# Ledger of designs, part 17: miniprotein binders against q96jn8r1131to1294

Target 1, 164 residues: q96jn8r1131to1294
Amino acid sequence: TLEFLENHGKNILLSNGNRTATRVASYNQGIVVINQPLVPQLLVQVRIDFLNRQWTSSLVLGVITCAPERLNFPASACALKRAAWLLRGRGVFHNGLKICEKFGPNLDTCPEGTILGLRLDSSGGLHLHVNGVDQGVAVPDVPQPCHALVDLYGQCEQVTIVNP
Below, E stands for the ipSAE of ESMFold2; O stands for the ipSAE of OpenDDE; V2 stands for 0.75 times the mean of E and O plus 0.25 times the DockQ between their complexes.

## First folded at step 4 (miniprotein)

Design h9 (at its last look DockQ between E and O 0.40; V2 from the best seeds 0.00; counts 0 for: pae O 8.2 > 1.5)
Fold by ESMFold2, look of step 5:
Structure h9 (fold): chain B 164 residues (1-164), chain A 82 residues (1-82)
Amino acid sequence: as target 1 above (164 residues)
Amino acid sequence: SEEEKRIEELLWKIKELLEEAKRLAEEGDPEKARRLLEMAKILIELLMRIAKELGNEELLKLAEELLKEAEQILKKVEEKLK
């Protein structure tokens, strides 16, 4: 069963059998990682459950290749300078460096109820799905194993892992 | 103190969620009301844990009353979803 790992940002409370993550304070310290690495061709999805529109920025979605159980998470995912490929706003970032200005929808404007998905293709390409629809390849060759990461940043106060 | 600010903010969020869930239950959006109640319940349970850690019986009683309120609204919401 896919669950959020117990090692997470300090402002996160896990519930619903560790399938729901809630940021209970501040605007950051909200990094969560799904407990099993991505399996090629299998879609991993989270639903945006709760947004606080007082913030301009919202969640970050991506993958890491570091061992997640012992990782010391920074305050926000954008400070991950190694082994991280992140989707933020419309941009794609690798280790803090923007490598694509515009990919897919703007994550900062996704409403409550949006289901966001990550899938590795057979060549190691990382796909974003939005409400079940493949948006194409965000990152062409992600090292494996890798884990899905969500940073409940700014607007985003709650997400839940959902089945495809 | 920082801890008192955290508790106050948490109480404010819980009360706001319950107020809005009650309105939505009456206004005919029970699915959204359910989601707000689930969030409120999570935050109430956190508040109860904080109250127990502090040995604050007054805060614990308040959290328990908020939980009862949430469950009462949830009962109405579940009846409308049938």
Scores: ipSAE 0.205, ipTM 0.620, lowest interface PAE 4.5, mean pLDDT 89
Fold by OpenDDE base, look of step 5:
Structure h9 (fold): chain B 164 residues (1-164), chain A 82 residues (1-82)
Amino acid sequence: as target 1 above (164 residues)
Amino acid sequence: SEEEKRIEELLWKIKELLEEAKRLAEEGDPEKARRLLEMAKILIELLMRIAKELGNEELLKLAEELLKEAEQILKKVEEKLK
């Protein structure tokens, strides 16, 4: 079963069988990682449960290729400088560098209830899904194994893993 | 301790959600109030689990009172949504 790992950001509290992550303080320290690595054609999805408009920006979604159980998480996913492919706003980032200016919808403006998904295709391409709609390949060739990462940042205070 | 700090943060968040929910319900946004209350309930349940794990009866009692409050507000809000 899909759930968030116990190793997570300092401001995160897990509930609902570790399928729900809630950031209970400040605007950062909210990184969580899904326990099972992504495998081809498996869709992993999270739902934005709650947004706090007092903050700016929102969740970051992506994958990491290092061992998540031992990772010392920084305050934000943006500080990950290795083994990280991230979707932030409309941009795609690799190890802190923007590799795509405009991709898919703006994650900073996704409303509550939005379901965001990640899926590897047979060629190693990482796809973003939004409310069940494939937005295309965000990253063309992702090393495997990799784990889905969610940074509950800024406005995003709660997400839940949902089944397709 | 770090655990105590997290508990305090959790309590603060719960109370904030409840107050905001009440405000929103009165200001004509019961749907948003409902969402806040649902979130509050989740956090309260987490607090209850923490209390049980620590054997802290006082904290458990507090959590139960918060749950009661949340449920009462939620009931009122849901009636407004009908």
Scores: ipSAE 0.015, ipTM 0.297, lowest interface PAE 8.2, mean pLDDT 90
Fold by ESMFold2-Fast, scan of step 4:
Structure h9 (fold): chain B 164 residues (1-164), chain A 82 residues (1-82)
Amino acid sequence: as target 1 above (164 residues)
Amino acid sequence: SEEEKRIEELLWKIKELLEEAKRLAEEGDPEKARRLLEMAKILIELLMRIAKELGNEELLKLAEELLKEAEQILKKVEEKLK
């Protein structure tokens, strides 16, 4: 079963059998990671449950290629300078460097109820899915093993893992 | 108290705006970074007024430090806008 790891950002509370993550304070310290490596044929999906629009930007999605179970997470995923490929706003980032200006919809404007998915294709390409629609390859040739990460940053205060 | 909660929420918002402004400046959006810094300065000035009204010296010092940080980021942003 897919669950969020119990190693997570300080402001996260897990519920619903570790399938729901809630950020209970501030705007940061909200990183969660899926408990299984993202392998080809696995579609990991989360639903945006609650948005607080007092904050400037919203959630970040992506993958990390380091082992997450004992990782000391930074306050935000944007601070990861190694082994991280992230989707934020309209951009794609590798280790803090913007590698694509416009990919998919703006994650800062996705409404409550949006289902966001990450999937690895047979060639190692990382795909973003939005409400079941494949946005294409955001990152080619992601190193293995990798782990799906969600940063409940800013506006996004709650997500729930959803089965396909 | 409700007042302490509002001060904490104000501090979080100021810190978030400063963090986002630094990020946008680095990623090539100095115009948006400037707008966020102007918002942060308004909120910092509000925090300074609250600190003075309460006679809270520690909070006033914190607000002054946040203002200096905002001004430092703004100087770097203005260099990129040139």
Scores: ipSAE 0.700, ipTM 0.845, lowest interface PAE 0.9, mean pLDDT 91
ESMFold2 (binder alone), look of step 5: mean pLDDT 84; pTM 0.821

Design p0
Fold by ESMFold2-Fast, scan of step 4:
Structure p0 (fold): chain B 164 residues (1-164), chain A 82 residues (1-82)
Amino acid sequence: as target 1 above (164 residues)
Amino acid sequence: SPEEIVEEVKKLIEEALELAKKGDKLEAVWKLMEALDLVERLGNEELEKAVREAIEAIERGDPELAEKILREALKLAEEKSE
């Protein structure tokens, strides 16, 4: 079963059998990682449960290719300088460098109830799904193994894993 | 060297403030996060606190407050290192 790893950012509280992640303080220290590698055919989905509009930025999601079980997470996923491919706002980022200006919808404006998904295709392309709709390939040829990551940054204070 | 790290921190802060003025808030935060990593290595707790508060100010949509915080912290750090 899909769950969030018990290794997570310092402001995270896991509940609902480790399927719900809540950021309980500030705007950062909210990184969570799925407990299984993202392999082709696996669709990992999270629902945005709660947004706090005092912050202007929101949720970041993507993949990392380092082992997450004992990783010391930085305050923000954007500070990951190795082995990270992230979707933030409308941008795609690799190790902190913007590699695509406009991909998919603006993640800073997705409302509560939005379901965001990550999937690898058979060629190793990373896809974003928004409310069941495939946005296309955000990142080609992702190295494997890789792990799905969600950063409950800014507005996004709670997400829950949902089954396809 | 510590002097080289301080110069890199100043450069990152200046770049972040210019990005924030242009409305590139996420990029500004990224630059300040990089500065924060360097400041933590220096062990300057006062400057570290100022960078963290500046990031929060930008996230709240107040880059003018962030600039004030960072300018005051840098001035104090330089005055102490006579």
Scores: ipSAE 0.263, ipTM 0.585, lowest interface PAE 3.1, mean pLDDT 85

Design p1 (at its last look DockQ between E and O 0.75; V2 from the best seeds 0.00; counts 0 for: pae E 4.8 > 1.5)
Fold by ESMFold2, look of step 5:
Structure p1 (fold): chain B 164 residues (1-164), chain A 82 residues (1-82)
Amino acid sequence: as target 1 above (164 residues)
Amino acid sequence: SPEEIVEEVKKLIEEALELAKKGDKWEAVWKLMEALDLVERLGNEELEKAVREAIEAIERGDPELAEKILREALKLAEEKSE
């Protein structure tokens, strides 16, 4: 079913049948990708399991539109310069460029236990869900196929894929 | 050109230092990540290391160390370009 792909950041350890990702060192090198592309009826959800407040920034969510199995991931998702649409803090980024200043809640303030979701709508719009509540369209027309991405950055040390 | 990239890197680093002074940690880190992208294009290994160390210092909650690292790196980069 839904699992984190075995091609991932170098500081990630996968467990729980590849449904849990833990960053085991440092504050970066924590990119993981969901193994199944998004389709309009699929809600990909992860729960924030552990946060380390020693760090100032937290996780990044998003999608990549290129095949993820052989990508060389950078140390941080914000360095993805091709085929990437990312949500960080309240900002939306395309290929490293900020395209929206404010969308949804500030991801850097989400506590442990928060369930974050990504899905495409019928028009290809990318939606963020927070604890089951749709926050609206972050990106109006994402090319398909695309895969959900989580960067266990800074504060975020563990996430688990959960069913909607 | 490489010279234009160096000037842009310097500008981004100076902006990050001003943001860190104001306490805008997230914006400072973002500016440094933008600078890091350009430094990687230059292939300047020493400046790249300095920017990475400064980012880690800010993320660790030590912006004064980050400022020290960045100011020293800028000084060295300007001296080498002379």
Scores: ipSAE 0.208, ipTM 0.571, lowest interface PAE 4.8, mean pLDDT 86
Fold by ESMFold2-Fast, scan of step 4:
Structure p1 (fold): chain B 164 residues (1-164), chain A 82 residues (1-82)
Amino acid sequence: as target 1 above (164 residues)
Amino acid sequence: SPEEIVEEVKKLIEEALELAKKGDKWEAVWKLMEALDLVERLGNEELEKAVREAIEAIERGDPELAEKILREALKLAEEKSE
């Protein structure tokens, strides 16, 4: 069973058997990581439960290739400097640098109820799924092992892991 | 050196303010996050607080407030170093 790790950003509160993450303060310190490596054929999905529109940006998701169990998380996932591939807004970012301008929908505008998924294909390509629809390869040839990460940034104050 | 770090912080802050004026809020925040890492190494708590508050202001959609916060903090930091 997929769960969020107990090692998370300081503003996170886990509930629902560690399957729901709530950011209880501010706009940041909301990084959570899935408890299992993202292996090919595993589809990790989260549902956006709660949006606070006082903030301009929203949820970031992606993968990290460092061990997350004892990682000292920065305030925002975009500050990760070690082997991080992130999707924010419409951009794809590697270690804080934008490597693709327009990929998939604008994540800053996804409404409550949206289900976002991450999956590796057989060649190590990272795919984004939105409400069950594969958006294509955001990042080719992701190093292994890697771990799915969600940053409850800005507007996004709650997500829940959902099974396929 | 501390002096070298201070100059890099000032450069990042100025770059962030120009990006914010252009409406490139994400790149502005990214530059301020880089500045924040450097400011933390300096141990300047007042400037660190200002950078954190400026990032929050941008994320709330108020880049003009961010500029006021950062301009005031830089002015005070320069006065103390003198």
Scores: ipSAE 0.462, ipTM 0.710, lowest interface PAE 1.8, mean pLDDT 87
Fold by OpenDDE base, look of step 5:
Order: sequence, then C-alpha cells, then structure tokens
Structure p1 (fold): chain B 164 residues (1-164), chain A 82 residues (1-82)
Amino acid sequence: as target 1 above (164 residues)
Amino acid sequence: SPEEIVEEVKKLIEEALELAKKGDKWEAVWKLMEALDLVERLGNEELEKAVREAIEAIERGDPELAEKILREALKLAEEKSE
C-alpha cells in the first residue's frame, strides 16, 4: 500500500491512513515521501486537494535516492543539495541545478483536483503524468532505488495519494 | 571565513533582488534559501530573520515588501562585514 512516511516536514499532518498529507502551518516545512520506492512501470500519483491562494508558489514534485526514513528534511525541497531530482514550476532540477528550463505544465498553476504522477520507464527515465497523460521524460536516468517526494509548498496545502 | 560568508550572502541577496524584479520568483527564493544557509552559519539572527521575511513576502506575492526587506538585509550584511 502506498503511503506517506512518518518522517516528514514539521508542518505536515498525515491522515487517511497516511495517504493524505496536509500542511497545517506557514508555506513551507511540507516535504513528504512515499513509502515504496519507484520501480519501473509503477505509476505513483497524488491529487492536489486544496490550494491556499494567499501564497503564490505551489508544490514541488520529484524523487530522492537517499534513505528517506532517516532524512532530515529541510524547510523546502529547494534546499536538497544531494540525491534529489525535482520538478518546480516548469523547471527540472538536480541537486539545486536547473537541468531543464521548460518541461510539462507549470506546477505553480495546477488547479485543485489535478492528479500528478511519477513513473520510471524501463531505461530509468522518470516520467511526469498529469491527469493521466504522460508528459514525457523529465529525468533521463534516475538512480534506483528512488522514492517519490512531494513538497507541499506555497499554495499547496493538501495532497492525497490516489490509485491509477 | 566569516568575511567570505558575508560577501557571499550579499551577493546572493543582490542576485535575489534582481531576480525578483524580473519576476523570477522561484529563482529569487532559491538564492535567498542559499543565503539563509550561510547566514545561519554566521549566527546573525537579525539578518536571518530578514532573509526569512523576504522569502515569505515573495511567497505572499508582495514583491515590494520583499525588495524593501532585502535592501535592509543588505545594510545588515554590510554592518556585519565591518
């Protein structure tokens, strides 16, 4: 069963059998990691449940290749400087460096109800799915094992893991 | 050295200011987060608070307030370098 790990950002409250994450304070400290590592052809999806419009930025989505259970999460995924591949806005980042300027939809403007998915292909390419549509390879070769990461940042105050 | 850290902080804040003016909010915040890490090493709580508030202002969609705070932060950093 796909769940968020108990090791999470300080402002996160888990519910619904750890399938729902809610950021209950401020705009940050909202990192969560999905328990099961991504394996080829497994589609992991989260739904944006609630957006707080007093903030401007929104969620960051990506993967980490370090052990998530012991990770000391920074206030934002942006501060992850190792073992991290992130999707923010329309950009793709690796350890703080932008490796792609424009990819997929702008995550800052995804409305409530949007379902975002991550999937590894057989060659290790990380795909982004938006409402079930494959947006292509965001990262061509991701080390395995890796775990899906969601940073409930800015507007994004609640997400839920959903099945395909 | 502390002096080198301060100079890097100033550089990051200045870059953030320019990025914010261009509307590159994420990039500005990124620079400020880097600055924040360095400021924490310095132990300058006042400067740290300023940087945090600037980030929050950006995230609230108030670039004018962010700019104001960042300019003050630069002044604080200058004082630290003396």
Scores: ipSAE 0.680, ipTM 0.861, lowest interface PAE 0.7, mean pLDDT 94
ESMFold2 (binder alone), look of step 5: mean pLDDT 81; pTM 0.762

Design p10
Fold by ESMFold2-Fast, scan of step 4:
Structure p10 (fold): chain B 164 residues (1-164), chain A 82 residues (1-82)
Amino acid sequence: as target 1 above (164 residues)
Amino acid sequence: SPEEIVEEVKKLIEEALELAKKGDKLYAVWKLMEALDLVERLGNEELEKAVREAIEAIERGDPELAEKILREALKLAEEKSE
């Protein structure tokens, strides 16, 4: 079954059989990674459980291509640079560059209960799913192997892995 | 050199403040994170604290507070250099 890795950001507490991640302090240090590589046809989904509106930004979703099991995670996912392709707000980012200006809904405004999904298609394109709806290809030709990443940044203090 | 690093930090801070004024919070924070890495290498704990607090202020929606924090810290750092 899908679980968050025991290696995670230092403000994270895992519960519910490592399927729920809670950020217990501050606004950062909240990176979690799925324990299995994101292979074509696998849909990884998380539900937003709790939002703290004292912060203006919210969660980041994406993939990383480095081995996550022993990685010393930075304070935020954007510091991963070349190893990460990230969805943040309405943008798609890689290596400090905004590679797409508007993609999907604004992740900073998704309410509690929203289910966000990541999936690779057969051509290696990374798709975002929002409440079951495919938003299309955010990133073509993602290098493999890669792992799904969630950064519980800012407003987003808790997520839970949910089955399709 | 330390002088060159200080000038790069000042440049990153000014770029971050302009991005924050334009409402580009994401890139403002990224520039401050780059500045934070450099000030950590310098060992300037007061500047490091100021940059961390400025990022938090921006994330709370208060870029004007971030500017005040950073300008006060830069002024203090310049006074000590002299």
Scores: ipSAE 0.349, ipTM 0.685, lowest interface PAE 2.8, mean pLDDT 87

Design p11
Fold by ESMFold2-Fast, scan of step 4:
Structure p11 (fold): chain B 164 residues (1-164), chain A 82 residues (1-82)
Amino acid sequence: as target 1 above (164 residues)
Amino acid sequence: SPEEIVEEVKKLIEEALELAKKGDKLEALWKLMEALDLVERLGNEELEKAVREAIEAIERGDPELAEKILREALKLAEEKSE
């Protein structure tokens, strides 16, 4: 069963059997990681439960290729200097560098109830799914093992893991 | 070393200021988030507060306040250099 790892950003509170993550303070320190590696065919999905419009930016979604169980998470996923591929706003980022300017919908404008998914295809391509619709390959040839990461940044204060 | 961290923080703040002036708020935020992580490791509470407040100002849609805070943060970072 998919759950969020107990190792998470300091502003996160897990509930609902570790399937719901809530950021209880500020706008940052909200990184959570799924408890199983993203293997091909596994679709990991989260639903946006609550948005706080006080903040401008929102949720970041992606993968990391380091072991997350004892990782000291930075204040935001954007500060990850290792092999991290992130989807933020309209962009795709690798280690802090924008590698694609416009991919999928703008994550800063997705409303409450949006279901976002990550999946690896058989060639190692990372796909974003939005409300069940495959947006295509955001990143080719992701190294394995890798782990799905959600950064409850800014507006996004709560997400819940949803079964496909 | 602490001196190397301070120099990197100053560089990130300078880059964030230039990006903010050009209206590239997303990239300015990226630089400031990197600076925040480094400042937290450094243990400088005053500089950390300044960077955190600048990020909050940008996130709340007040880039002019962020620029004012960042200029003050840069002065603080320079004062902490040896």
Scores: ipSAE 0.130, ipTM 0.517, lowest interface PAE 5.1, mean pLDDT 84

Design p12
Fold by ESMFold2-Fast, scan of step 4:
Structure p12 (fold): chain B 164 residues (1-164), chain A 82 residues (1-82)
Amino acid sequence: as target 1 above (164 residues)
Amino acid sequence: SPEEIVEEVKKLIEEALELAKKGDKLEAIWKLMEALDLVERLGNEELEKAVREAIEAIERGDPELAEKILREALKLAEEKSE
């Protein structure tokens, strides 16, 4: 079963059997990681439960290829300089550098109730799914093993893991 | 040197403020995070706090407040280097 790891950002509280993550303070320190590697065919999905519109940016999604169980997370996923591929706003980022200007919808504007998914295809391409719609390959040739990451940044204060 | 780092920080801050005024909020914050890394190397806790507060101001949609905070902090940092 899919759960968020107990190792997470400092402002996170886990509930609902570690399937719901809530950021309880500020706008940052909200990184969570799924407890199982993202293997081909596995669709990991989270639902946006609560948005605080006093902030302008929202959640970040991606993968890391380092072991997450004892990782000391930075204040935001954007500060991860090694082994990270991230989708933020409209951009795709690898180890802190923008590698794609515009991919998929703007993650800063997804409303409450949106279901965001990450899936690896058989060729190692990382796909973003939005409300069940495949947005295409955001990142080719992701090394394995890799782990799905959600950064409850800015507006996004709560997400819940949902089944496909 | 500390003076060279202050000049680089000032450049990053000016670039960030220009981006924020254009509505390129994410890139503005990224430039300020780069400035924050340099400021941490300076060991200037007041400037570090100012950069963190400026990032928060931009995230709240108040880039004018961010500019005021950062310009005051840079003035103080420059005066201390003398």
Scores: ipSAE 0.271, ipTM 0.612, lowest interface PAE 3.3, mean pLDDT 85

Design p13
Fold by ESMFold2-Fast, scan of step 4:
Structure p13 (fold): chain B 164 residues (1-164), chain A 82 residues (1-82)
Amino acid sequence: as target 1 above (164 residues)
Amino acid sequence: SPEEIVEEVKKLIEEALELAKKGDKLEAMWKLMEALDLVERLGNEELEKAVREAIEAIERGDPELAEKILREALKLAEEKSE
């Protein structure tokens, strides 16, 4: 079964059998990682449970290719300069560099109840799914093993892992 | 050296302010996060607090407050040496 790892950002509290992550303070220190590598055809999905609109930006999601179990997470996923492919707002980022200007919906405007998914295809392409709809390949040829990451940044204070 | 780190921090902050004026808030925030990493290494608590508060101000939708905080921090850093 899919769960969030016990190693997470300092402001995270896990509940619901480690399937719900809540950011209990500030706007950052909210990185969580799925407990299993993202292997081809595995669809990992999270639902946005709660948004706090005092903040402007919202969640980031993507993959990292470093081992997450003892990783000292930075305050924000955007500070990851190595081994990271991230989707934030409309952009796709590799190690802090924007590699695509406009991909999929604006993640800063997704409402509560939105279900966001990550999946690798058989060719190693990383796909974003929004409410069950495949947005296409955001990143080709992701190195393996890789791990799905969610950064409960800004507005997004709670997410829950949901089954496909 | 501390002097070299301070100069890099000043450069990142000025780059962030210029990006913010162009409306590129995301890239501005990334420059500030790079500055934060360097400032934490310096151990300058006042400058670290200023950078953190500026990032928070941008995140709350108040870039004018962020600019005020950062310009005051830069002024103080320059008055105490480089």
Scores: ipSAE 0.253, ipTM 0.611, lowest interface PAE 3.6, mean pLDDT 85

Design p14
Fold by ESMFold2-Fast, scan of step 4:
Structure p14 (fold): chain B 164 residues (1-164), chain A 82 residues (1-82)
Amino acid sequence: as target 1 above (164 residues)
Amino acid sequence: SPEEIVEEVKKLIEEALELAKKGDKLEAVYKLMEALDLVERLGNEELEKAVREAIEAIERGDPELAEKILREALKLAEEKSE
């Protein structure tokens, strides 16, 4: 069963059997990671539960290829300069370098209730799913093992893992 | 090396302020996050605090406050450089 890992950003509180993550302070320190490696064909989905419009930016999604169980998480996923592929705003980033200008919807404008998914295809391509719709390959040839990461940054204060 | 890092930090801060003035708040925040990584390497806690507070100000929708914080921090850092 998919859960958020017990190691997470310092402003996170886990509930609902570690399936709901809430950021309880500020706008950052909200990184959570799924407790199982993202293996081909596994679809990991989270629903946006609560947005605080005091903040400008919102949720970041992606994968990391370092082991998350003992990682001292930075304040924001955007500070990960190694072993990270991130989808934020309209862009796709590898280790801080923008590798795609516009992919999928703008993550900073997704409303409450949006379901966001990550999946590896059989060739190692990372796919984003939005409300059940495959947006295509955001990142080809992701190294393995890799781990699905959600950064409850800015507006996004709560997400819940949902089953397909 | 430290001198080179300081110049890169100043460049990133100026780029961030220009992006914020254009209304590209998200890109401004990303530039400041990159500056923050470099400032942490320098060990300048006062400048680090200023960059963190400036990011928060931009996230709250107050880029003018962010500019004030960063300009003052850079001025103080230059006065102490010797």
Scores: ipSAE 0.186, ipTM 0.541, lowest interface PAE 4.3, mean pLDDT 84

Design p15
Fold by ESMFold2-Fast, scan of step 4:
Structure p15 (fold): chain B 164 residues (1-164), chain A 82 residues (1-82)
Amino acid sequence: as target 1 above (164 residues)
Amino acid sequence: SPEEIVEEVKKLIEEALELAKKGDKLEAVFKLMEALDLVERLGNEELEKAVREAIEAIERGDPELAEKILREALKLAEEKSE
């Protein structure tokens, strides 16, 4: 079953059988990773449970291509550099660079209850799903193996893995 | 070299200040995260703290506080270069 790995950012507390991640302090140190590789056809979904609006930015979603089980997570997913392809706000980012200006909805404004999904297509393209709607290919031909990550940054203090 | 790293940090902080003034919050934070990575390599704990606090101030929606913190950070970087 899909769970968050027990290796996670320092401010994370896992609960609900490792299916709920809560950031218990500050605005950062909130990276969590799914416990199995994101293989084609697998749809990984998380629901936004709590937003703290004292912060202005919100969660980041994406994939990493390094092994996550023993990774020393940085304070923010953006610091993962070449190992990560990330969706933040309306941008797609890789290696500290914005590689797409406007993709999908603004993740900084998604309300509580929003369900966000990541899926690889048969050609290795990374798709974002929002409330069941495929937003298209955010990143073509992602290197494999890769792992789905969620950075509970800023406003987003809690997410829960949900089944399709 | 450490001198080249300090110069890059100063440049990133200056770029972040300009972006924050323009309301480009996301880009300002990205520049500061790059600065933070370099500052951690330098081992300058005072500058690291200042950059972390500036990011937090921006994320709380207080760019004026961030500007104040970053100007102090630039002063610290300049003092260390000598």
Scores: ipSAE 0.286, ipTM 0.627, lowest interface PAE 3.3, mean pLDDT 86

Design p16
Fold by ESMFold2-Fast, scan of step 4:
Structure p16 (fold): chain B 164 residues (1-164), chain A 82 residues (1-82)
Amino acid sequence: as target 1 above (164 residues)
Amino acid sequence: SPEEIVEEVKKLIEEALELAKKGDKLEAVWKLLEALDLVERLGNEELEKAVREAIEAIERGDPELAEKILREALKLAEEKSE
């Protein structure tokens, strides 16, 4: 089944059979990656468990197309310069460049209990799901293999993988 | 080279200052996180601390403090590029 990889940001503690990720310090160093590639029609979901509203920004999620098992993660997913497609706030980013201004809900304002999902369609389009509702295609033509990534940044201090 | 890395850091800090003044706080943080990654690889602890504190100030909702810290960070980067 789905788990977070043992390779993660240095402020992460994994628990609950590697299905819960907790950021135990600061606001950054909180990147986690799902243990298997995001293949078409697989829906990967995480629930926001804890928000610390001392911070302004919140979680980032998306995909990377490089192998994650031994990757040296930067302090934040936003610093990934290569092979990364990220959803942050209301924006869609490719390797740090904003490619869409407003997509889906504002991830900086999603409350505790929100379930966020990532799925590839059969054409390689990356979809965001919010509380079970497909928000549409955020990124067309994502290269494969790709891997689902969650950055427990800022407000978001804990997420748990949820089965569909 | 270290000199090339310092010039990239300086550029990212300058871009972050412009974005912060424009009110694009999230984009400013993005540029600073890129700078932080480069500074950590460079091993300059003083510059790293300054960039980290500037990001934290923006994240806590204090952009005026962030601007002050970024100006000091830019001065440190300029000194090291020399």
Scores: ipSAE 0.148, ipTM 0.539, lowest interface PAE 4.7, mean pLDDT 85

